# VH-VL binders against Glutathione S-transferase TCHQD (TCHQD): the designs that were tried, part 4

Target 1, 266 residues: Glutathione S-transferase TCHQD (TCHQD), of Arabidopsis thaliana (Mouse-ear cress) (o80662)
Amino acid sequence: MQLYHHPYSIDSQRVRLALEEKGIDYTSYHVNPITGKHMDPSFFRMNPNAKLPVFRNGSHIILDTIEIIEYLERIAEVSSGIEDATFNREVVEWMRKIREWESKLFTLAHIPDNRRLYVSKFLRMVVIARMAESPDLASAYHRKLREAYDTEDKLKDPGALRRSKDHLLRLLDEVETKLEGTTYLAGNEFSMADVMLIPVLARLSLLDLEEEYISSRKNLAEYWALVRRRPSYKKVIGRYFNGWRKYATLVKTWMFVRVRSLLRKY

## First folded at step 1 (VH-VL)

Design b5 (framework fv_diridavumab)
Fold by ESMFold2-Fast, scan of step 1:
Structure b5 (fold): chain C 266 residues (1-266), chain A 122 residues (1-122), chain B 111 residues (1-111)
Amino acid sequence: as target 1 above (266 residues)
Amino acid sequence: EVQLVESGAEVKKPGSSVKVSCKASGGTFSSYTISWVRQAPGQGPEWMGGIIPIFGTTKYAPKFQGRVTITADDFAGTVYMELSSLRSEDTAMYYCAREDLWFGEYYYMDVWGKGTTVTVSS
Amino acid sequence: QSVLTQPPSVSAAPGQKVTISCSGSSSNIGNNYVSWYQQLPGTAPKLLIYDNDKRPSGIPDRFSGSKSGTSATLGITGLQTGDEANYYCGTWDSSLSAYVVFGGGTKLTVL
């Protein structure tokens, strides 16, 4: 099995947490979307949405995060299982509810404008270069270029950002209420619902928003402290996001983008 | 082996500010986080804050938020720590120390400056 | 006060073994790697142990570290007079805005 992912991708973190919790081995391939590697023609042909993660087992390619997790659940069932053999309804409902909150606009709104615009311009240049190199994919790359401009327009829309924030607040309020009676999101046992939620909380931590969104909710704060102690968290997220370490990937990425931009190599 | 060279001892009056410098000798700050750690007489070390010089990113301990400012001068390879509104309890040895960003797993300071004494007296 | 708790002092004779404890909580030692620093009188701290149990180049193997739950231990065997110093544990604390915290220190006296 192969997983194409990146430490900063929330959906990549979800799949990797599921793999670690289930003890499933896989071959890891890093695809850094900030440097435009997800736009490389070979990867783009495999995944024209250019989203992470991509899961592959032989000729079987799965692109949807929940479908990947469901596939891993089935594998774990056959080989003995770490969890109960089938998803209960509440687990599935939480997974889909959490997936409905889209982190992209929220994340970008909390990045300093000069850094975001510099990276955005670099990524657009990468797309343009790939269009020239692979004329057979030009139409698909043109669609990605249009999507990049649409994203910048949405970042100028206060209503879109307000709706994203309100959606997150409602989600976290529901989580807080559920955690009044349970240790984990779907009961007293860790489940794939927690796998979906943990990267959202990690993203808030990465953006220095713990006080506003997590610490203000007693049960959620206790839950966050608890899940950060799991070995899966430490391996998948902790090693990249603990304190100063969250800046290591940004420093490496900035150096790469800076050098490539100076050399006009896209 | 790289060394961190700190500026000389300071004697300051209460209410004033002090600015301490830390310069890399035999190396650069480009792949490191530089932290400032103080140690009051007879006490243990206390982390004040840090900076990633090439990125300009700073992080401060809550106790010092609003009073401490950490800056970097990439031109000279020097990092500065300025502490304002000085009180007698700010009398301490002030160290700069480096942390390697390239490991991605650890929070330890492998190279330390020799320290700058700051005395705040009436 | 220090976030991490260490005994204020320990003592032993040359050639003996000492252990220095460092106790914290789940938000610091329980969730993060522990480092240890040696500070000789009048000098800056020196890294002795990182990542719970690893030694930097130049640190003799008689220094060792371990971590269990929310506590860490520094072990020194074959004690020498030159080991007389203050020893500090350090780690990251997620609950205190994710920054470095240190222990209050342990003064090691070699008789």
Scores: ipSAE 0.000, ipTM 0.417, lowest interface PAE 16.0, mean pLDDT 81

Design b6 (framework fv_diridavumab)
Fold by ESMFold2-Fast, scan of step 1:
Structure b6 (fold): chain C 266 residues (1-266), chain A 123 residues (1-123), chain B 111 residues (1-111)
Amino acid sequence: as target 1 above (266 residues)
Amino acid sequence: EVQLVESGAEVKKPGSSVKVSCKASGGTFDSYAISWVRQAPGQGPEWMGGIIPIFGTAKYAPKFQGRVTITADDFAGTVYMELSSLRSEDTAMYYCARDQYSSSWDYYYMDVWGKGTTVTVSS
Amino acid sequence: QSVLTQPPSVSAAPGQKVTISCSGSSSNIGNNYVSWYQQLPGTAPKLLIYDNNKRPSGIPDRFSGSKSGTSATLGITGLQTGDEANYYCGTWDYSLSAEVVFGGGTKLTVL
């Protein structure tokens, strides 16, 4: 099994947490979207949306995060000989509810405009270079350029950011209420619903918004402290996106983009 | 080789704010994190927070969250630490320190320290 | 109060060996690298050891570090009068929030 992923990707973190919780081995391939590696023709042909993660087992390729997690659940059940399912209706409902909150606009709104625009310009140049290298994919790459401009338009709309923030607040309020009676999101046992939520909380921590969104909610704060103690969290997120390690990863990536842009290498 | 130069000593009244600066000499801040660490008389060091100048992102220790603000002038220039609502307990030596990380980018340590700025809070 | 526990003082004669312990938990020393800092009277702390056992350029090999489980140790051999100082261990802590934590300090007196 192969996973194409990156530590910055919330959906990549979800799949990696699922893999670690299930004890499933896989071959790891890093695809850094900030440096434009997700636009390389070989990866782009495998996933025309150019989104992470991509899961592969032999000839079987799965692109949707929830579908990957469901596939891993089936593998774990068969391999362990246990017939107790962790997936039930409540777990599925939480997974889809959490998935409905789109993190992209919220995340980009918390990046300084001049740095965000610099990276955006670099990525557009990468797409143009890949288009020249693989003319057979030109129309698909042109679609990605259009999507980049659409994202910039949404960032100029204060109503869009307000709606995203309000959606997150409502989601976290529902989580807080559920955690009054349970240890984990779908009951007293860890489930894939928690796998979906943990990277959202990690993203808030990465953006230095923990006090506003997490610490202000008693049960969510206790939950966050609890899930950070899991071995899966430490390996998938804690190593790269906890404390100063997260800044080291960001600095390395930013320096790479600056150097490559200054050298005009795309 | 790289030296951190902090602003001069300050004497402040309770309830006021203090802003201390930290400037790199012989190097830049664009490849490093900068931490602020204070030490009250006769006490050990206490981490207040830090900043990555490249992204302007700051992280604060829980004890100081809400009272401390760490900012950077630019990616190669000066880092500032502002502490508000001063109390007598804030009387301390305030240090800025550079956070170095390994080539693997998976840990850190403070390898270069400023000489410290004395902040005295008295009525 | 300090999160990491160090003995408040240690003493030894010139030329002798001394060890300074630093005890924590899984959320700090157990899962993270430990650094050691020397602070001479009236000066800023100076990095002695990083990554549990590595020395920066200019630090003599008579200073050493080690880590086992949730505890770390700083060793100093061939003690000199100039080693009289306060010594602090430091690491990252993930128990409640990500932050840098230091030990309470150990005052080394060279008799």
Scores: ipSAE 0.000, ipTM 0.378, lowest interface PAE 19.6, mean pLDDT 79

Design b7 (framework fv_diridavumab)
Fold by ESMFold2-Fast, scan of step 1:
Structure b7 (fold): chain C 266 residues (1-266), chain A 122 residues (1-122), chain B 111 residues (1-111)
Amino acid sequence: as target 1 above (266 residues)
Amino acid sequence: EVQLVESGAEVKKPGSSVKVSCKASGYTFSDYAISWVRQAPGQGPEWMGGIIPYFGTAKYAPKFQGRVTITADDFAGTVYMELSSLRSEDTAMYYCARSEEYYGSGSYMDVWGKGTTVTVSS
Amino acid sequence: QSVLTQPPSVSAAPGQKVTISCSGSSSNIGDNYVSWYQQLPGTAPKLLIYDNNKRPSGIPDRFSGSKSGTSATLGITGLQTGDEANYYCGTWDSSLSAGYVFGGGTKLTVL
């Protein structure tokens, strides 16, 4: 099994947490979307939406995060001895509810404008270069170029960010209420619902918003402290988001983008 | 050749402040983090904090939070560490060290300065 | 105080092998990559091992590292008199008071 992913991708973190909780080994391929690697023709042919993660088992390619997790649950059932709650009704409802909040706009709004615009311009140039190099994929690359401009337009819309923030606040309020009566999101046992939520909380921590969104909610704060102690969290998220490590990849990525942009190499 | 050159030895009185410099050369200054690590006589090394020049933000060990300030001058390629309210237990060798950071590998210190001796005595 | 525990000293004869242990907790060694540093008398520390088991350019293959759970080990084979030094493990601590932490050090004496 192969997984194409990046440590800063929330959906990648979800799949990797599921893999670790189920004890399933896989071959890891890092695809950094900030440097435009997700636009490379070989990757793009596997996934024309250029989203992470991509899961592959032989000729079988799965692109949807929840579908990947459900597939992993079926594999784990054969081996037994692992918590099995993916097909529980409450687990599935939480997974879908959490997936409805999209982190992209929220995350980008917390990056300094000058740095974000520099990266955005670089990524558009990468798409244009790949379009020229692979005419057979030009239509799909053109769609990705339009999506890049659409994202910039949304970032200029205060209403879009406000709606995203309000959606998150409602989600976290529902989580806080549920955690008044249970240890984990779908009951007293860890489940794939927790796998979906943990990367959201990690993203808030990464953006230095823990006090506003997590610490202000007593049960959510206790839950966050609990889940950070899981071995899966430490391997998938903890090692990349503690202290200096969260900046290591960003520093290297920024240097790559800046040097390539200066040299006009895309 | 990658080098970190630290400023000269300092002798200070209790309650004063000391500012040590670390000049980097032989690499792209903004690509790497610089840590400050001290070592008291007969003791092991102790991480004080560090700075990533690209972001301009410093991180400090809790023991030194409020007493240490780490800054960087990108044009001079120099990092500074200022330690205030000096006590006799601050007598130590102070090292700057470059953190070579890779995706997935975490932080480690691959190039070290020669150290600056700071003695705090009345 | 050192957060990571190392034996204060080890000794062996030239040509022999020695191992130096480093014990921590889940928030440091358990969660993070381990590095090892060599410090000769009167000098700054020098990186020997990073990412648990990788050697920088110029470090001989007789130096090796490994990690299991909350413990790490530095192995030195074919001991030479020039290996006599203090050895320190180091790693990030992921707890709420996060920072880089070093072991207390192990003095290697080559007899």
Scores: ipSAE 0.000, ipTM 0.388, lowest interface PAE 18.9, mean pLDDT 81

Design b8 (framework fv_diridavumab)
Fold by ESMFold2-Fast, scan of step 1:
Structure b8 (fold): chain C 266 residues (1-266), chain A 124 residues (1-124), chain B 111 residues (1-111)
Amino acid sequence: as target 1 above (266 residues)
Amino acid sequence: EVQLVESGAEVKKPGSSVKVSCKASGGTFSSYAISWVRQAPGQGPEWMGGIIPMFGETKYAPKFQGRVTITADDFAGTVYMELSSLRSEDTAMYYCARGDLYDILTGYDYMDVWGKGTTVTVSS
Amino acid sequence: QSVLTQPPSVSAAPGQKVTISCSGSSSNIGNNYVSWYQQLPGTAPKLLIYDNNKRPSGIPDRFSGSKSGTSATLGITGLQTGDEANYYCGAWDSSLSEYVVFGGGTKLTVL
């Protein structure tokens, strides 16, 4: 089994949390989207949407986060001798609701404009260089280039950020209400619904928005403290974004982009 | 416009092996998975296995594991399917078909271009 | 020995609508995309529908697909005599031994 992922990717964190919670072994491949590695032709052929994660088991490639998690649930259940088991309805409903909030625009809006634009320009140059190197993928790379410009246009729309923020607030209010009566999102036992939510909370913490979105909600704050103690959290998220590790990871990524840009190597 | 050209009909003895080829005409295998699907007279199709040439990786259906081998010759742009230990029940039309990796979860989710089929008859 | 279940035959008059069902389990249709294929006598199968409800270029909009739970449906409106064919559903099966599974086929007769 192979996973193409990155510690900064919310969906990558979701799949990795599922793998760790289920004790499933896999081969890890880091693909840093900030440095443009997700645009490399070999990876791009596997996933022309250039999104992370990508899950492989032999020739079977799964690109959708919830489909990957469902596949892992099926493997774990079959290995235990359980046939045709499916997720609890409440778990599936929470997973779907949490996935409906798109983090990209919200995240980009909280990054300083000068750094965001520098990385955006670098990534466009990477796409252009890969397009020249792989004519068979030119159409798909053209699509990614158009999407990059569309994203910049959406970032200039003040209503887009407000709508994203309002969606998140509604989601977290629903979570707060549910946690009034339960330890975890779908009941008193940890489930894949929690796997979907934890990376959202980690992203808010990474952006220094914990007080506004998490600490202001009593039950959510207690939940956040609880889930951060899980071994899966510590391995998947905690090791990359706590204290000096957060600083080291960001500096390394920035230096890579800077060096490649200065050398005109895309 | 793109066509998959399969090798000619085969008549084989029980216990022998058959190797069928599939070559792309007017296209390439670089962004595709190639599946092998057989259809016995009056029956529905059975997926035998497939290959993603760019990764050099193969997948075989449980019924055919141990008897089927799928390979790709990147030099010629040809994919092969070899079926061993032939029995009368292996008499069927054998198709190669491609799956587009750009718009699918796996290269085997659907097949958009099919070869014309190769008839394999196993008889004494 | 088909893994997915289809009715063996269906018939309707020109201009009418027909639906062809395909039923499976959570490991195939329930968890994966469904495709549909048309096979005219003496020819190779032709892709009609992929990803549950999408049409390839060149396939008329009178062909449609849908999926609900562990079942899928192919819809054909404005039936024409040229639609007489066998129709097969297909899906990836994500159980322990992963592979593509097909339905047994439905013969459509246009009367």
Scores: ipSAE 0.000, ipTM 0.380, lowest interface PAE 19.5, mean pLDDT 80

Design b9 (framework fv_diridavumab)
Fold by ESMFold2-Fast, scan of step 1:
Structure b9 (fold): chain C 266 residues (1-266), chain A 121 residues (1-121), chain B 111 residues (1-111)
Amino acid sequence: as target 1 above (266 residues)
Amino acid sequence: EVQLVESGAEVKKPGSSVKVSCKASGGTFSEYAISWVRQAPGQGPEWMGGIIPIFGTAKYAPKFQGRVTITADDFAGTVYMELSSLRSEDTAMYYCATDYGDYEPYYMDVWGKGTTVTVSS
Amino acid sequence: QSVLTQPPSVSAAPGQKVTISCSGSSSNIGNNYVSWYQQLPGTAPKLLIYDNNKRPSGIPDRFSGSKSGTSATLGITGLQTGDEANYYCGTWDSSLDYYVVFGGGTKLTVL
């Protein structure tokens, strides 16, 4: 089994948490989207949406995060001798509800404009270079180039960020209410619904927004403290949120982008 | 402009299998999705599955898993759909369609003319 | 039965406006783009709308689409006799193997 992912991708974290919780071994491939590796022709042919993660088991390629997690649930249940490989309905409803909040615009809005714009320009140049190198993929790369410009337009729209923030607030209020009666999102046992939520909370923590979104909600704050103690969290997310390691990774990524831009190598 | 050319009409006995082909002409389709959609007389369309030839792995609608196989011969520019264990309810027009253009995978912008498959005894 | 719910028929006079609804759930319309297809008698379906509200080249601006929550609508203004056809909504269902689902169809009669 192979997983193409990145430690800072929320959807990558979701799949990796599921793999760790289920004890499933896989071969790891890092694809850094900030440096444009997700636009390399070999990866792009496997996934024309250029999203992370990508899961492979032999010839079977799965691109959707929830679909990957459901596939892993089936594998784990079959290997343990369970014939019925079906998710609880409440678990599935939470997974899809949490999936509806898109983190990209929210995350980008909290990055300084000068750094965001520089990386955005670099990635557009990478796409243009790949179009020239692989004419057979030009139409798909052109679609990705249009998406980059659309994202920049959305970042200029104050209403778009406000709607994203309001969506998140409603989601977290609903989570807070559920956690009044249960230890985890779908009951008193950890489930794939928690796998979907944990990376959202980790992203808020990474952006220094814990006080505003998490600490202000008593049950959510207790839940966040609880899930951070899980071995899966420590391996998938915790080790990359060690203060000095996160700074080292960001510096290396920024230097790579700057050197490539200076050399005009994309 | 790309066109999709489907194989000719088929008349099959219950319990047999049918294999329909779809050949792209006037363009390249290895990176585009090819869908198979059927439509029974007087009914709406039903998506059976599809393939992006460059990936080699097909997707199937749950209703058809175990009975349908979709394969691609990228060199010949042809995609095939094989449906097994035919029943009278499988009598339908079978279309191939592609998302050729600036679409997300599995939009159906360019359609073949359809292949009539009749299952009778 | 069809995964997406459409009214079986709709009718209006030439020059009038009509809307066709399409209802689904969170697993399909709620988290995926909606498309619309027109099927004239004896022909293959034709893509009218993609990405909720976009038109392919060659589709007149009197055809429009919109999406709200788990529902979508196709709007047709300035009805012409040539618009008499079956109309189908389509989207992905975000189940285990992601697959395309269609509505049951709406027959538009131009009176």
Scores: ipSAE 0.000, ipTM 0.361, lowest interface PAE 22.1, mean pLDDT 80

Design c1 (framework fv_ontamalimab)
Fold by ESMFold2-Fast, scan of step 1:
Structure c1 (fold): chain C 266 residues (1-266), chain A 123 residues (1-123), chain B 112 residues (1-112)
Amino acid sequence: as target 1 above (266 residues)
Amino acid sequence: QVQLVQSGAEVKKPGASVKVSCKASGYTFTDYGINWVRQAPGQGLEWMGWISAYNGNTNYAQKVQGRVTMTADTSTSTAYMDLRSLRSDDTAVYYCARDLEYYDSSGYGMDVWGQGTTVTVSS
Amino acid sequence: DIVMTQTPLSLSVTPGQPASISCKSSQSLLHSDGKTYLYWYLQKPGQPPQLLIYEVSNRFSGVPDRFSGSGSGTDFTLKISRVEAEDVGIYYCMQSIQLPYTFGQGTKVEIK
């Protein structure tokens, strides 16, 4: 089993948390979307959306995050009781509800414009270079180039960001209410609903928004402290983004993009 | 103490290959790229290429493209430069040098250098 | 390739006197990000190069304040306000704005 992923990808974190919680071994392949590796022809042919993660077991390729998690539930033998949790109606409803909030626009809106635009320009140059290298994929790469410009247009719409913020607030208010009576999102046992939510909270922490969105909600704050202690969290997210490591990881990625742009290597 | 320690001097015949190592210590190896720079006897500095210790990506100078391979082993914090089809004009001191790391305002350069490895190509 | 030209090629300086080294690039080293990718290195006899100045005018950690860099575009200067015995060696400017990174031919600084 192979997983194509990156530590910065929320959906990659979700699948990796599920794999770690279920104790399933897999071969890890790093695909850094900030450096344009998700546009490499071999990866692009596996996933024309160029999104992470991609799960592969032999000839079987699964691209949808919830579908991957459901597949892992079926193949895993787990002593923790998680085996039944993924197919429980409440777990599934939470997973879908959390997935409905799209993090991309919210995340990009909280990155300084100068850095975001620099990375955006770099990624467009990568797409152009790949179009030249693989003429058979030129039309699909051209679509990705148009999507990049469309994303920049969305970021100029203050109404879109406001709607995304409102959606997140409603979601977190529902979570806060549920956590008044339970230890985890779908009851007193950890479930796949929690693996969907944890990366959202980690992203808020990464963007320095913990006080506004997490600390202001008593039960959510206690839940966040609890789930950060899980070994799965430390391996999948914590080693890259907690404390001082948060700045080191971001510096590393920024310097790589900067060097590649300066050297004009795409 | 940040340090890069290189392998010892090599004497090779034309047409042979040489593999120089560069062992890093005192910092997180994967946080910095490694440059390779050579200096022929009595001459100036010539950049040969760069490798990312993070993801293994490389950039080689055109003059050595096709004859050089740079690798990095994260388990031993060691970078390598393998130069093939040696010519007499490859006789030089070969240095490895760490990338400069700064976030918001500084540019790219090299700050910590290895002690150098003398490679002599003679018949 | 960007060509880096240094003048003079050699300097003999009385201790305590100032020294000035010029570096000219064949193309502008100013990037669209607003930064100028020009560096100064010192190679002491029998030693590897050491970084003195990065991005034209920024002193590297531990470099004495008697060293200063200035310039813009294609014309750069390294100044030593009072040359000391430990400053003997060959000084190189370098650009990293495009591949391959290129160095000046070097300026040898000696004490009389």
Scores: ipSAE 0.000, ipTM 0.365, lowest interface PAE 21.8, mean pLDDT 82

Design c10 (framework fv_ontamalimab)
Fold by ESMFold2-Fast, scan of step 1:
Structure c10 (fold): chain C 266 residues (1-266), chain A 123 residues (1-123), chain B 112 residues (1-112)
Amino acid sequence: as target 1 above (266 residues)
Amino acid sequence: QVQLVQSGAEVKKPGASVKVSCKASGYTFTSYWINWVRQAPGQGLEWMGWISAYNGNTNYAQKVQGRVTMTADTSTSTAYMDLRSLRSDDTAVYYCARDIAAEGTDYYGMDVWGQGTTVTVSS
Amino acid sequence: DIVMTQTPLSLSVTPGQPASISCKSSQSLLHSDGKTYLYWYLQKPGQPPQLLIYEVSNRFSGVPDRFSGSGSGTDFTLKISRVEAEDVGIYYCMQSIEYPLTFGQGTKVEIK
């Protein structure tokens, strides 16, 4: 079992939390999308949409986050001697509802424009360099280049950003209401619904938005404090986002991009 | 000229499915969300859901959740609404409507509407 | 769900006379971004709805200045200073501050 992922990827965090909670061992491969490693031809051939994570078990490649988690649930059930797959309807409903909120536009809108544009330009140069190096993938890389420009255009749309924020507020209000009566999203037991939500809260924390989105909701704030104490959280997210460590990791990544860009090595 | 052109009227039996199309022209299709709104005969407007032409994300009204699927084809600038397990109370005129104003402008809500598609569910 | 309530449900107006329509929401439509997500639409006979007013008081492109919107929080008003034959139809208020998007039940405006 192999997982291609990155500590900053929300979907990567979801799959890694699921793996950790289920005690499933896997071979870890770090793919840093900020430095353009997800555009390397070997990875790109395996996943032409260039998104993280990618889960592999032998010849079986799974690209969809919820599909990966469902697969892991099945493995955990078989290994513990549980033959009945329990598909809790409430868990599945929460997972789908949380997945509906797209984090990309929201995240990019909260990054300083000068740094975001610099990284965006660097990534476009990486795509162009890979097109030259692998002509057989040129049309697929051209599609990725088009998507990068489309994202920049979308960031200029105030309506799109408003609806993204409104969607998040609605989601968190529903979570707050549910947590009034339960310890976790689908009851008093930790579930894959929590696995889907935790990285969203971690992203808000990373962007210094805890006060506005988390602390303003009493039950959500208590829930966030509770889930951060889980061993899975500490290993998957806490290692990279706790205190000053988040700045050290971001600075190292930024320095790599700056050095490569200055040397024109893409 | 910015416009949305919808498919023609449909007559369906209870339990059937209907798929209504909405073809966009005169603007960048992927820059706007498409809402679907229906109106039963002599009744008011009821929101059914929206789809993002950019990434295909959808949000459906609870009343039709589980029976509706909205899709968008960027190559033809066309949005679709597929409604299943039709009942007599699904009889309505179905409208598609563009949601988000162009960059640099105020949010306008639904500013451009299709002409409507009459769906009749009978015998 | 936010409930939108319009009054009156029907108006018969002599041409040139003013008309006023009220819209009340069950919750405040003021967002933390400072905007109020209240819209007015007109549906003329046999036509789809058309946008008249966005964000409480802003006239959409091509809408005559005889139309004006006002209000705040939960109470909103659409006024037509002098009703003309072209203004007949059903008027709807709408909120877009939260899902689902909801409309008032409509106000029919007709000429006497």
Scores: ipSAE 0.000, ipTM 0.370, lowest interface PAE 21.8, mean pLDDT 82

